VH-VL binders against NAD kinase (nadK). Designs and how they scored, part 138

Target 1, 268 residues: NAD kinase (nadK), of Syntrophomonas wolfei subsp. wolfei (q0aze0)
Amino acid sequence: MKIILVNNRFKENTEKKAQEIAGQLSALNVEVIIDNGLDEPYAGTVDFIMVLGGDGTMLRAARRYGQRAIPVLGVNMGTVGFLSNIEINELAEYLPLILREEYSLEARMMLEVAVFQQQSLLTRVFCLNELLLRSNSPRMLSFALEISGQKLEPYRGDGLIVSTTTGSTAYSLSAGGPIADPQLDAFIVTPVASHIINKRPLVVSPEREISLHLLEEREAIIGIDGQIKMDFGAENRVLIKRAPHPLLMVNLKAKPFFTSIDRSLQRQ
Key: E = the ipSAE of ESMFold2; O = the ipSAE of OpenDDE; V2 = 0.75 times the mean of E and O plus 0.25 times the DockQ between their complexes.

## First folded at step 10 (VH-VL)

Design T14 (from N83 with heavy chain I52V, light chain S32D F35L L55Y; framework fv_ixekizumab; at its last look DockQ between E and O 0.02; V2 from the best seeds 0.00; counts 0 for: pae O 6.6 > 2, placed apart)
Fold by ESMFold2, look of step 10:
Structure T14 (fold): chain C 268 residues (1-268), chain A 122 residues (1-122), chain B 112 residues (1-112)
Amino acid sequence: as target 1 above (268 residues)
Amino acid sequence: QVQLVQSGAEVKKPGSSVKVSCKASGGTFSSYAIHWVRQAPGQGLEWMGVIVPILGTADYNQRFKGRVTITADESTSTAYMELSSLRSEDTAVYYCARGHTWKTSHGYFDYWGQGTLVTVSS
Amino acid sequence: DIVMTQTPLSLSVTPGQPASISCRSSQSLLRDIGLNYLHWYLQKPGQSPQLLIYYGSNRASGVPDRFSGSGSGTDFTLKISRVEAEDVGVYYCMQALQTPLTFGQGTKLEIK
């Protein structure tokens, strides 16, 4: 059995804890790869991914491994977020269940994001929460949104968020989007500071393709999960669709989404 | 409480096909493997195949590949087993069973359907 | 395919006496993490099979303490310390290390 331990190298307590857990697993004849974000993602076959840290560390793990159909467990090291399942002090209790594969899985939709310059693909990236298009100047953007080839009336404002349902409690929420049940597959399209009042958030079928491009020469940025930034200009467009594979999140401990919404939002 | 309820008994002619349903309730459907096992009269248990709905992955006993198709409908929490080109020796009770895991192997079957008798008239 | 062989195929036991059923696999069912992918089921007359023992030695929920599983690798044993009338039925071992999953032939336990 081979497990990846994902931690945040900028938090020394997570690095020490990852080493301790790797030792415990090795004593049980489990092969362990530690991923602190510095090296390329491990390319070999693995059975399980354990994320030590908060929602940000989970976002990185999802981008690196989410398309590989590997179970991913979020282990909280402090404040409870939306993406952790168990606390670090409970891990010893759950290790036998992990080894026996006595857990369930929850599928979480991911986005596939392709950015083009003119006709050429520049990059393709996956994300768990959202793509953000935003202005990189004091001037507002004028941009076009197309949904499966259907051109909406132009947008004017600071930008736009295209979110998964998992991302509905992240930036999309702050921009006025709805809280969505993460068990649903959908896009949530949320304008950012729109100067056009009737541009409301949209909930869109996961089978649609979403396209964005600027209508005027302006400096803009594409943000991915609040962690990756790319320049975006009039020569670019971005195509967004449902990723081929969902993130497979491990459920060892019941975590009722609806009864904990306010508490989880306060602890982000 | 997890429960597996199968469709009712069927009588079939040789050369036809049968499709047995297995509806799961009382738990998560998508992340658990659903296995099919048959038992001819007076004989032992024979594994036919498996589906993992969350992945859409199926695997089959080679004795049946080409004649058996296992599918799942996540919206209704129902798995199906279809056996084609029926012969009299296909007369058996067909069970669905839930594996404890999302994998096609490793599973122990902690929940079983009530069984569906399929009789193929000689 | 992994072949599972049960011994004996039939067992007649007086109530209160112990019973032992052996199951042998054609290859090891033990993985490096210390788990044996061998499970035991009981099929009582007129019923669906029910899980008794998983991973070689763990009792399923509601299974009495008189049932125990032991063994590792290729050789496994199911023991009933004191047979009761309710234990009548056919016992099957099953390997789950790899597909196709395979059962032993069954061991019929009777009271006489």
Scores: ipSAE 0.504, ipTM 0.806, lowest interface PAE 3.0, mean pLDDT 90
Fold by OpenDDE, look of step 10:
Structure T14 (fold): chain C 268 residues (1-268), chain A 122 residues (1-122), chain B 112 residues (1-112)
Amino acid sequence: as target 1 above (268 residues)
Amino acid sequence: QVQLVQSGAEVKKPGSSVKVSCKASGGTFSSYAIHWVRQAPGQGLEWMGVIVPILGTADYNQRFKGRVTITADESTSTAYMELSSLRSEDTAVYYCARGHTWKTSHGYFDYWGQGTLVTVSS
Amino acid sequence: DIVMTQTPLSLSVTPGQPASISCRSSQSLLRDIGLNYLHWYLQKPGQSPQLLIYYGSNRASGVPDRFSGSGSGTDFTLKISRVEAEDVGVYYCMQALQTPLTFGQGTKLEIK
């Protein structure tokens, strides 16, 4: 068996724990690759991905490896979040199940985000939570939203979020979006400080395509999962689709989503 | 909280056998190794062997020359250590300890039993 | 077998003063992944041993920060920055690199 341990190099405790776990796994004749985000994603074939840390680390892991259809386990290290399945102190107890591959999987829809310069593709990214378009100045943006070729009325405001149901409890929530069942596949389109006071979030079928572009010469940015940032101008377009593969999240123990919402949100 | 509870003190004759039990609670028994360590009066610690219950595999300190047998019952979360052909030198407190590895005999011991005194005397 | 050698075998310390215990192994306990398979235990009088430090430098749960482990390869040190009365007992180092697992002779710490 070959496992990738994903941790955060900026968090010393996660680095230390990754080394410790790597040693334990090595002693069990498991091949281990440690990914602290410094190097390029590991290109070789692996059987399992273990994420040590919080939601941010999971989002990075999902972007780096999620398209490969590999089981991903979130191991929480004392942070508040929605994407971890077990606690670090429980890992040893569940390790036999991991090594025997006696776990269930939960498929989470991801976004495929393609950014274009006119007709040329600049970048394509798979992400677990959301795509954010926002102004890079104190001035509002005017931008066009198209859903499956249907042009909506122009949006005016600070920006727009296109989120997965997984991402519904992230920035979308802060912007007034609905909380969605993570077992549901859908896009959530949430306005950010819209000029129209009653502009409502949209719940959109995962079978549709979403496109965004600016209607004026303004400086904007694209944000992905709150971790990737790129400049976005009048010559750029973004196309959002359902990713061809979901993230396969490992479920070692039952973690009720709805009963934990209030508790988790109050701690954020 | 994880606890290891061992059987009571034993008094044995030379040449006889003793079997000490170690019952685990508060955690996943099958996910960890169970080690046995003994301590003669006023002496240091000596590792005797280990069992990985989920695998049913055991490893022993060769110094005991086959006199030690370690077993485990997953249904009762109990490990056993049997020492045969007892000698006066086997008089000691015997400890079970949980190893923080499950597939190998390696690792650190994060929880210990309370110990079982075995006295061998004619 | 890997031989573990502790020094000193006994130590008398005034409360509030620091203490240091050395543990030497007959071969390197350092693995290729950078972990030292060396652990420290404390056995208080009349009690079972308890885990103090694991993998050379990691404090076990509930262990005060006045305890610290250092070293690599064949030479390891357990330090107590300020010794307290509750620290009395016998300290053992243990290697878990290979079987049989082996302990140091133990270091008895007493209060002056």
Scores: ipSAE 0.020, ipTM 0.502, lowest interface PAE 6.6, mean pLDDT 91
ESMFold2 (binder alone), look of step 10: mean pLDDT 93; pTM 0.955

Design T5 (from N82 with heavy chain W102Y, light chain F35L N58Y; framework fv_ixekizumab; at its last look DockQ between E and O 0.02; V2 from the best seeds 0.00; counts 0 for: pae O 10.7 > 2, placed apart)
Fold by OpenDDE, look of step 10:
Structure T5 (fold): chain C 268 residues (1-268), chain A 122 residues (1-122), chain B 112 residues (1-112)
Amino acid sequence: as target 1 above (268 residues)
Amino acid sequence: QVQLVQSGAEVKKPGSSVKVSCKASGGTFSSYAIHWVRQAPGQGLEWMGVIIPILGTADYNQRFKGRVTITADESTSTAYMELSSLRSEDTAVYYCARGHTYKTSHGYFDYWGQGTLVTVSS
Amino acid sequence: DIVMTQTPLSLSVTPGQPASISCRSSQSLLYSIGLNYLHWYLQKPGQSPQLLIYLGSYRASGVPDRFSGSGSGTDFTLKISRVEAEDVGVYYCMQALQTPLTFGQGTKLEIK
């Protein structure tokens, strides 16, 4: 068995724990690769990914490895979040199940985000939570939203979020989006401070495609999962699709989503 | 919280055998190794052996020359250590301890039993 | 077998003063990824041993930060920055690189 441990090198406690766990796994004849974010994603084949930390670390892991259809386990390091399955102090207890592959998997839809300069592809990224388009100035943006070729009325406001159902409890929620069942596949399109006060979020079929572009010469940015940032101008377009592969999240411990929402949100 | 509870004190004759039990609670028994360590009166610690219940494998300190047998019952979360052909020098407090590996080595002992005094006297 | 040698075998310390215990192994305890399979235990009077430091430098749960472990390879040190009355007992180092697992002789710490 070969496992990638994903941690954050800037968080000393997670690095320490990664090394400890790596040693323990090695002692169990498991090959371990540690990914602290410093290097490029490991290109070799692996059987399991263990994420040590919070939701941010999971989002990074998902972007780096999610397209490879590898089981991913979130191990919480004492933070509040929605993407971890077990606590770090429970890892030893569940380790036999991991090694014997006695766990269930939950498929979470990811976004495929393609950013273009005119007709040229600049970048393509898979992400678990959301894409954000927002103004890079105190001025509102005017931008066009197209869903499967259908042109909606121009949006005016600070920005727009296109989120997965997993991401519904992230920035989309803060912007007034609905909480979605993570077992449901859908896009959530949430306006950010729209000029139209009653502009409602849209729940969109995962079979559709979403396109965004600016209608004026303004400075904007694209944000992905709150971690990647890039400049976005009038010559750019973004195309959002359902990713071809979902993230396979490991379920070792049952975590009721709906009964835990209030508790989790109050702690954030 | 994890606890290891051992059987009570024993008084044995030379040449006889003793079997000490160690019952684990508060955690997953099969997820850990169970080590046995003894301590003669006023002396240091001596490792006797280990069992990995989930694998059904055991390893022993060869110093005991086959006199030690370690077993485990997963259904009761209990490990056992049997020492045969007892001698006066086997008089000691015997401890069970939990280890964090599926190998006989590389582990550290995060929880210990309360100890079992075994006295060997004629 | 790997031989573990502790020094000193006994130590008397005034409360509030620092203490240092050395542990030497007959061969290197350094394993992969930079881990040392050297652990420290404290046995308080009349009690079972308890884990103090694991893998050379990591404090076990509940262990005060005045305890620290350092070293690599064959030479290891346990330090107590400010000794307290509750620190009285016998300290043991243990190698877990290979079987049989072996302990140091123990260092008895007393309060002056």
Scores: ipSAE 0.006, ipTM 0.494, lowest interface PAE 10.7, mean pLDDT 91
Fold by ESMFold2, look of step 10:
Parts: structure tokens; C-alpha cells; sequence
Structure T5 (fold): chain C 268 residues (1-268), chain A 122 residues (1-122), chain B 112 residues (1-112)
């Protein structure tokens, strides 16, 4: 059996805990790979991913490994978020179940984001929460949104968010989008400071393709999960689809989304 | 409580096909493997194949080479096993069973359907 | 394919006496972390099979303490310390290390 332990190299608590857990697993003949964010993602076959940290560390793990159909367990190291399942002090209790593969999985939709320059693909990335298009200057953006080839009236404003249902409690919420059940598959399209009063948030079928491009020469950026930034200009377009594979979240301990929503948001 | 309910008994002619359903209730359907096992009269158990709905993957006992198709419909929490080109030796009770894991292997079958008798006769 | 061989294929037991069933695999069922992917089922007359023992030695929910499993690698044993009338049926071992999953031939247990 081979397990990846994902931690954040800038959070000493998570790095030390990852080393401790790696030692415990190695004593049980489990092969352990530590991913602290420094190296390229491990390319080999693994059975399980354990994320030590908060939602941000989970977002990185999802981008790196979410398309590999590998179970991912979020282990909370302090601040309760939306993506952890168990607490670090409970790990010993649940480890036998992990090793015997006695857990359920919950699928979480991811976005596939392809950014083009003219007709050439520049990059393809996956994200768990959202893509943000925003201005990188004091001026508003003028941009086009197309949904499965259907052009909407132009947008003007600070930008646009295209999120998953999992991302509905992140930036999309602050921009006026709805809270969505993360077990649903959908895009949530949320304008950011739109000058056009009737540009309301849209909930869109996950089978649609979403395309964005600028209508004027402006400096803009594409943000991915609040962690990756890419320059975006009039020569670029972005195509957003449902990713081929969902993130497979491990469920060892019940965390009812609806009964815990106020508590989770307050702690963020 | 987890429960697997299968479709009723069928009588079929040689050369035809049969499709047996297995409806799951009382638990998460998509993240557990659904296996199919048959038992000819007076004989032991024979594994036919498996589907893992959350992954969309299926695997088959090569003994049945292309005669078996296993599918799942997550919206109804129902798995299906279709056996084509039926022969008299396919007369058996067909069981669905839930594996405890999301994998095609490693699973123990903690819940079984009631079985579906398929009789193949001229 | 991993071949599973059970012995005996049938046995008759006086109520209250012990019973023992052996299961041998053609390949080791021991996974690297020390787990054996060998499971035992009981099929009572007229019923579907039911899980009895999993991973070589763990009792399924509701299974009485008189049932125990042991062994590792290629050789496994199911023991019933005191046979009761409700234990009548056919016992199967199954390997789950790899597909195709395979069963032993079955051991029919009867009361004499």
C-alpha cells in the first residue's frame, strides 16, 4: 500500500505532523510519499491521499491529484473548514478503517480550465472551487460570456466567478452567489461588481461549456482557487468544462453540510 | 439499513438475453462495488463481475467473455446484469452483492440480494 | 486465476461438538500491510449467502463468538467451537485479493 501525505511547507505544524504520521505508517509497511508543495506531484500509482491542513491545502491536493480517482481524506489541523472530514487527534481511531478500506466516498465536481492564446492552448488546470476573471487595473472589464455557444449580452464590471457547488461557499458567496449543496453538479456563474443591474448569478448544467473572452484591450487575470494567477488579455480566451473525474472525498465521520453551515462559515 | 432487492424469476429460451435488476436502499449506492454471483442448481458460487458506480468502471470474469454486461443507474440506485446468448447451463440463481469498498477487488460482500432464478429451457 | 480449495466438502457434526473447515489458495492472499483478503460466507438452506468472517479473522456483525477464522497467506481455517442446529448450510471461502474473485467449492455442514 502507498499513501501520499500532503502538507504545507509554510505551516511547520503540518510538516512536523506529516513526518510523524509517515513514521507510524512506515512501521506498518505502508509506503509513504510526502508532498509539501516543493516538488512536482508524485507520478506513480497510489492508493490513498491524506491532506493535513485546512481547505487551502485540500485545494492544492485536488488540483494535483483530483483527476486520478484516488480517495482523498481531509484531516483538520485546527480551523474547521468545509473540506476536512476528521480531526488530527482522531486519526489513530480511524487509521484501521483507512487501512482496511472501510469508508465511503463522496464525489465533488471539479472544473477543467483551458486557457488559450489565439488558437493555441497555453495551459490546462483543474480546480475545486472556482475560476475568477478580474480586472488588473482601475478600469472595468468588458467581456463576453458564452454558454454552449450561446452569447449572452456583454458584461461590464470588475469580473466574473465560475464556481463549482463546492466553491459556492467561497468567493462566489461573497460576490452574491447562492450556497449550493456540494453533492450537486453545477456551475455557478457570479458577476463581480457588475454595472449591468440585470446580470444575476446563474446556475448552469454541468454539461455546458463556458467560454470567456475580453471585448476590449484590458489587463485582467484569471485566478484559480484563489491560489494560482494567470495574466489574461484580449488575445486570450478561456474554456471551462466539468472535469473528467470528480474529487473522491473520503467520508469516515459524518459532517452534515446543512446543520454545520453557519458554524463553518463563522470559523472561516 | 442497507437492502438489495432483485427483480423476479424469469424463464428464457436458449439464445435470448436476460437482464436482472438489483435496487439498493438504506445507504450510499455509488461508492460501493456491486458484484454479481451465480449459483447453478446443486452447485457452488461463481463470481461474474462487478461495477463501481462512482468510478463508472466494470470488470468481468473472463469465463463469460462478452456475454455479461453490468451497468448502474445512480438516479435509481439500481445495478443491472445482462447475460446474452443464453444456454441451458446458464440456468441458475443470480445474486447481487455489495462489496464494502469502491474497488473491484479487496471487497467482502456484507449485503446480498434475495437472488433471481433464471431458467433457460426450450 | 487464484484457485480456492476447501476441505472437507461435507461434514456431519453432533450438536455441541466442534467443526473445522480448511481453505487453501493457490497464491498468497496476504497483502503488504498484513491483511489477508480471504472471506467466509454461510448459505443456510433456501437462503442467500451471508458474510461470516472477513479478512481472514474478523467476525461480521451479529456473528456469534463460537465462529472464528484463522490462518494467513495460503492456508485458512474456519472453526465453530460448538455447532448448533442453525449452523446447518454450506460454507464458502472467497479470495478477494484480485479479480476474478473466486470461491472454494463449498463445505456442506449437517447435523447428525
Amino acid sequence: as target 1 above (268 residues)
Amino acid sequence: QVQLVQSGAEVKKPGSSVKVSCKASGGTFSSYAIHWVRQAPGQGLEWMGVIIPILGTADYNQRFKGRVTITADESTSTAYMELSSLRSEDTAVYYCARGHTYKTSHGYFDYWGQGTLVTVSS
Amino acid sequence: DIVMTQTPLSLSVTPGQPASISCRSSQSLLYSIGLNYLHWYLQKPGQSPQLLIYLGSYRASGVPDRFSGSGSGTDFTLKISRVEAEDVGVYYCMQALQTPLTFGQGTKLEIK
Scores: ipSAE 0.590, ipTM 0.834, lowest interface PAE 2.4, mean pLDDT 91
ESMFold2 (binder alone), look of step 10: mean pLDDT 92; pTM 0.953

Design T6 (from N82 with heavy chain I52V S105T, light chain F35L N58Y; framework fv_ixekizumab; at its last look DockQ between E and O 0.08; V2 from the best seeds 0.00; counts 0 for: pae O 4.1 > 2, placed apart)
Fold by OpenDDE, look of step 10:
Structure T6 (fold): chain C 268 residues (1-268), chain A 122 residues (1-122), chain B 112 residues (1-112)
Amino acid sequence: as target 1 above (268 residues)
Amino acid sequence: QVQLVQSGAEVKKPGSSVKVSCKASGGTFSSYAIHWVRQAPGQGLEWMGVIVPILGTADYNQRFKGRVTITADESTSTAYMELSSLRSEDTAVYYCARGHTWKTTHGYFDYWGQGTLVTVSS
Amino acid sequence: DIVMTQTPLSLSVTPGQPASISCRSSQSLLYSIGLNYLHWYLQKPGQSPQLLIYLGSYRASGVPDRFSGSGSGTDFTLKISRVEAEDVGVYYCMQALQTPLTFGQGTKLEIK
């Protein structure tokens, strides 16, 4: 068996724990690759991905490995979030199940985000939570939203979030978006400080495509999962689709989503 | 890249047994199930059984009525399928395939062997 | 055993035209959250089967965007938006909900 341990090199406690776990797994004849974000994603074939940390680490792992259809387990290390399944102190208990592959999976829809300059593709990224378009100045943006070729009325405001249902409890929620059942596949389109008061979020079928572009010469940025940032101008277009692969999240321990929402959100 | 390499073609008499091997390379072996699927000439695909090497457990299609035995050698990353009491209807191409195991039986086959032709004739 | 039924069993398509294959199961293949244990395979002439779509609607690595899988429960569809010559072969659906794993009869796709 071959496992990738994903941690964050900037969090010393996760690095240390990754080394410890690696040692333990090695003693059990499990091959371990540690990914602390320093290098490119491991390109070799692996059987399992273990994410040590919080939601941020999971998001990075999802972007790096989610398209490979590999089981991904979130192991929480004392943080508050929605993307971890077990606690670090529970790992020993569940390790036999992991090794025997006696676990269930949950498929979480990811976004495919393509950013263009005119007709040229600048970048394509898969992400688990959201794409954010926002102003890079105190001025509002004017931008066009198209859904499956349907042009909506121009948006004016600080920005727009296109989120998965998984991402509904992230920035979208802070911007007034709905909390979505993670079992549901859908886009959530949430305005950020819209010029129109009470501009409502949209829940959009995952079968549709979403495109955004600016209607004026303004400086803006694209944000992905709060971790990737790039400049976005009038010459750019962004196309958002459902990713061709879901993130396969490991479910070792049942977690009641709806009963934990209040607790989790109050801690954030 | 993961590869499954099977043993060569076999010609067998009715009543005899055949043992086909499937060697995995380019990836892990123990954590993945190895399935066996056969295809009679001009026919569809028929699942024969599976083994999960890490567990040492095998499951079989009962339609074969105990004629199939699937084994695995982790040290050589090789799975074996033995079919006994051969009859003409067993003439087919036999494939091994790697499947992801989530609770051992829910996998999809992401890699296939090249197939092994077994001909049963008098 | 779960019975898988494909329709049609054969189809001839002009290059550039769309194709659609249906697969029906005798039992619901919805098992876990967002997971239908229905997979699609393509067997090109003279080759081993290859994974095309897994878990109902997800393209395997390297599979072109023109392929798509849809459906849930007992009814599934494989669609090819624009058929190409390289798409010739036999398509199989397979359930992996429970043993024994079972395949559809196969659908032979030919080019006109």
Scores: ipSAE 0.021, ipTM 0.549, lowest interface PAE 4.1, mean pLDDT 91
Fold by ESMFold2, look of step 10:
Structure T6 (fold): chain C 268 residues (1-268), chain A 122 residues (1-122), chain B 112 residues (1-112)
Amino acid sequence: as target 1 above (268 residues)
Amino acid sequence: QVQLVQSGAEVKKPGSSVKVSCKASGGTFSSYAIHWVRQAPGQGLEWMGVIVPILGTADYNQRFKGRVTITADESTSTAYMELSSLRSEDTAVYYCARGHTWKTTHGYFDYWGQGTLVTVSS
Amino acid sequence: DIVMTQTPLSLSVTPGQPASISCRSSQSLLYSIGLNYLHWYLQKPGQSPQLLIYLGSYRASGVPDRFSGSGSGTDFTLKISRVEAEDVGVYYCMQALQTPLTFGQGTKLEIK
């Protein structure tokens, strides 16, 4: 059996814990690959991914591995978020179940984001929470949103968020978007500081294609899960659609979403 | 409280097809493998195939040479097994069973349907 | 295909006496970290099969402790320490290491 341990190299206690867990697994004849963010994603076949840390570490794991249909377990190491399933002090209790493959999976929709320069594909990335288009100057943006070829009236403001239902509790919420049930597949399109009052958040079918481009020359940025940033200008457009594969999240311990909303948001 | 409820008994003529349903309740449907097993009168158990809805994958016992098709409808939590080109030796009770895992292998069947008798006679 | 061979094919046991059923696979069912992908089922008369033992030796929920499983690799044993009337039926082993999943021929347990 081969397992990836994902941690954050900038947190010393997660590095120590990852090495400790790797030693325990190796003693059980499990091959362990540590992904602390320094190297390229492991390309070989693996059976399981264990994420040691908070929601940010899970977001990186989802971007790196989410399209590979590998079970991913979030293990919280202190601050409770929306994407962890068990606590680090519970790992010993659950490890036999993990090794015997006695757990269920939950599918979480991901976005596929394609950024173009003119007609040429510049990059393609996947994300779990959201794409953010925002101004990179004091001036607001004027931009076009198209949904499956339907052009909406132009937007003017600081930007726009296109999120998954999983991302509904992240930046989308701060911008006035709704909290969505993560079991639903949908896009949530949330304006950021719109000058056009009738631009309400939209909930959109996951089968739609969403396109964004600027209507005038401005410095803008595309942000992905709050962790990847790229310049975006008048020569660019972005196409957003449902990713081919959902993230397969491991469910070992019940985490009731609705009864925990306020507690989880207080910790963000 | 997981339950698997199968469609009722069927009588079929040789050369026709049968489609048996298996509706799951009381648990998450998409992340568990659904297996099909048959038992001819007075005989043992024979594995026919499996579907894993969350992965969109199916695998079949090649003994049936492409006569079996297994599908799932996640919206209704229902799996289906269709056996085509029926012969008299296909007369059997057909069971669905839930594996404990999302995989086509490794699974133990902790829940079984009540069985569906399919009789093939002219 | 992995061939599963059960012995005996039939048992007749006086209530209160032990019973033992052997299951042999044509290749090892031991996987990566020492798990054996062999499972045992009981089919009582007129009923669907029910899980007894999984992964060679783990007792399924609600199964009495008079049932135990042992063995590794290619040779496995199901034991009933004291047979009771409710234990009548046909016992099957099944390998789940690779497709097609395959069952033993069954062992019919009867009361004398």
Scores: ipSAE 0.442, ipTM 0.771, lowest interface PAE 3.4, mean pLDDT 90
ESMFold2 (binder alone), look of step 10: mean pLDDT 92; pTM 0.953

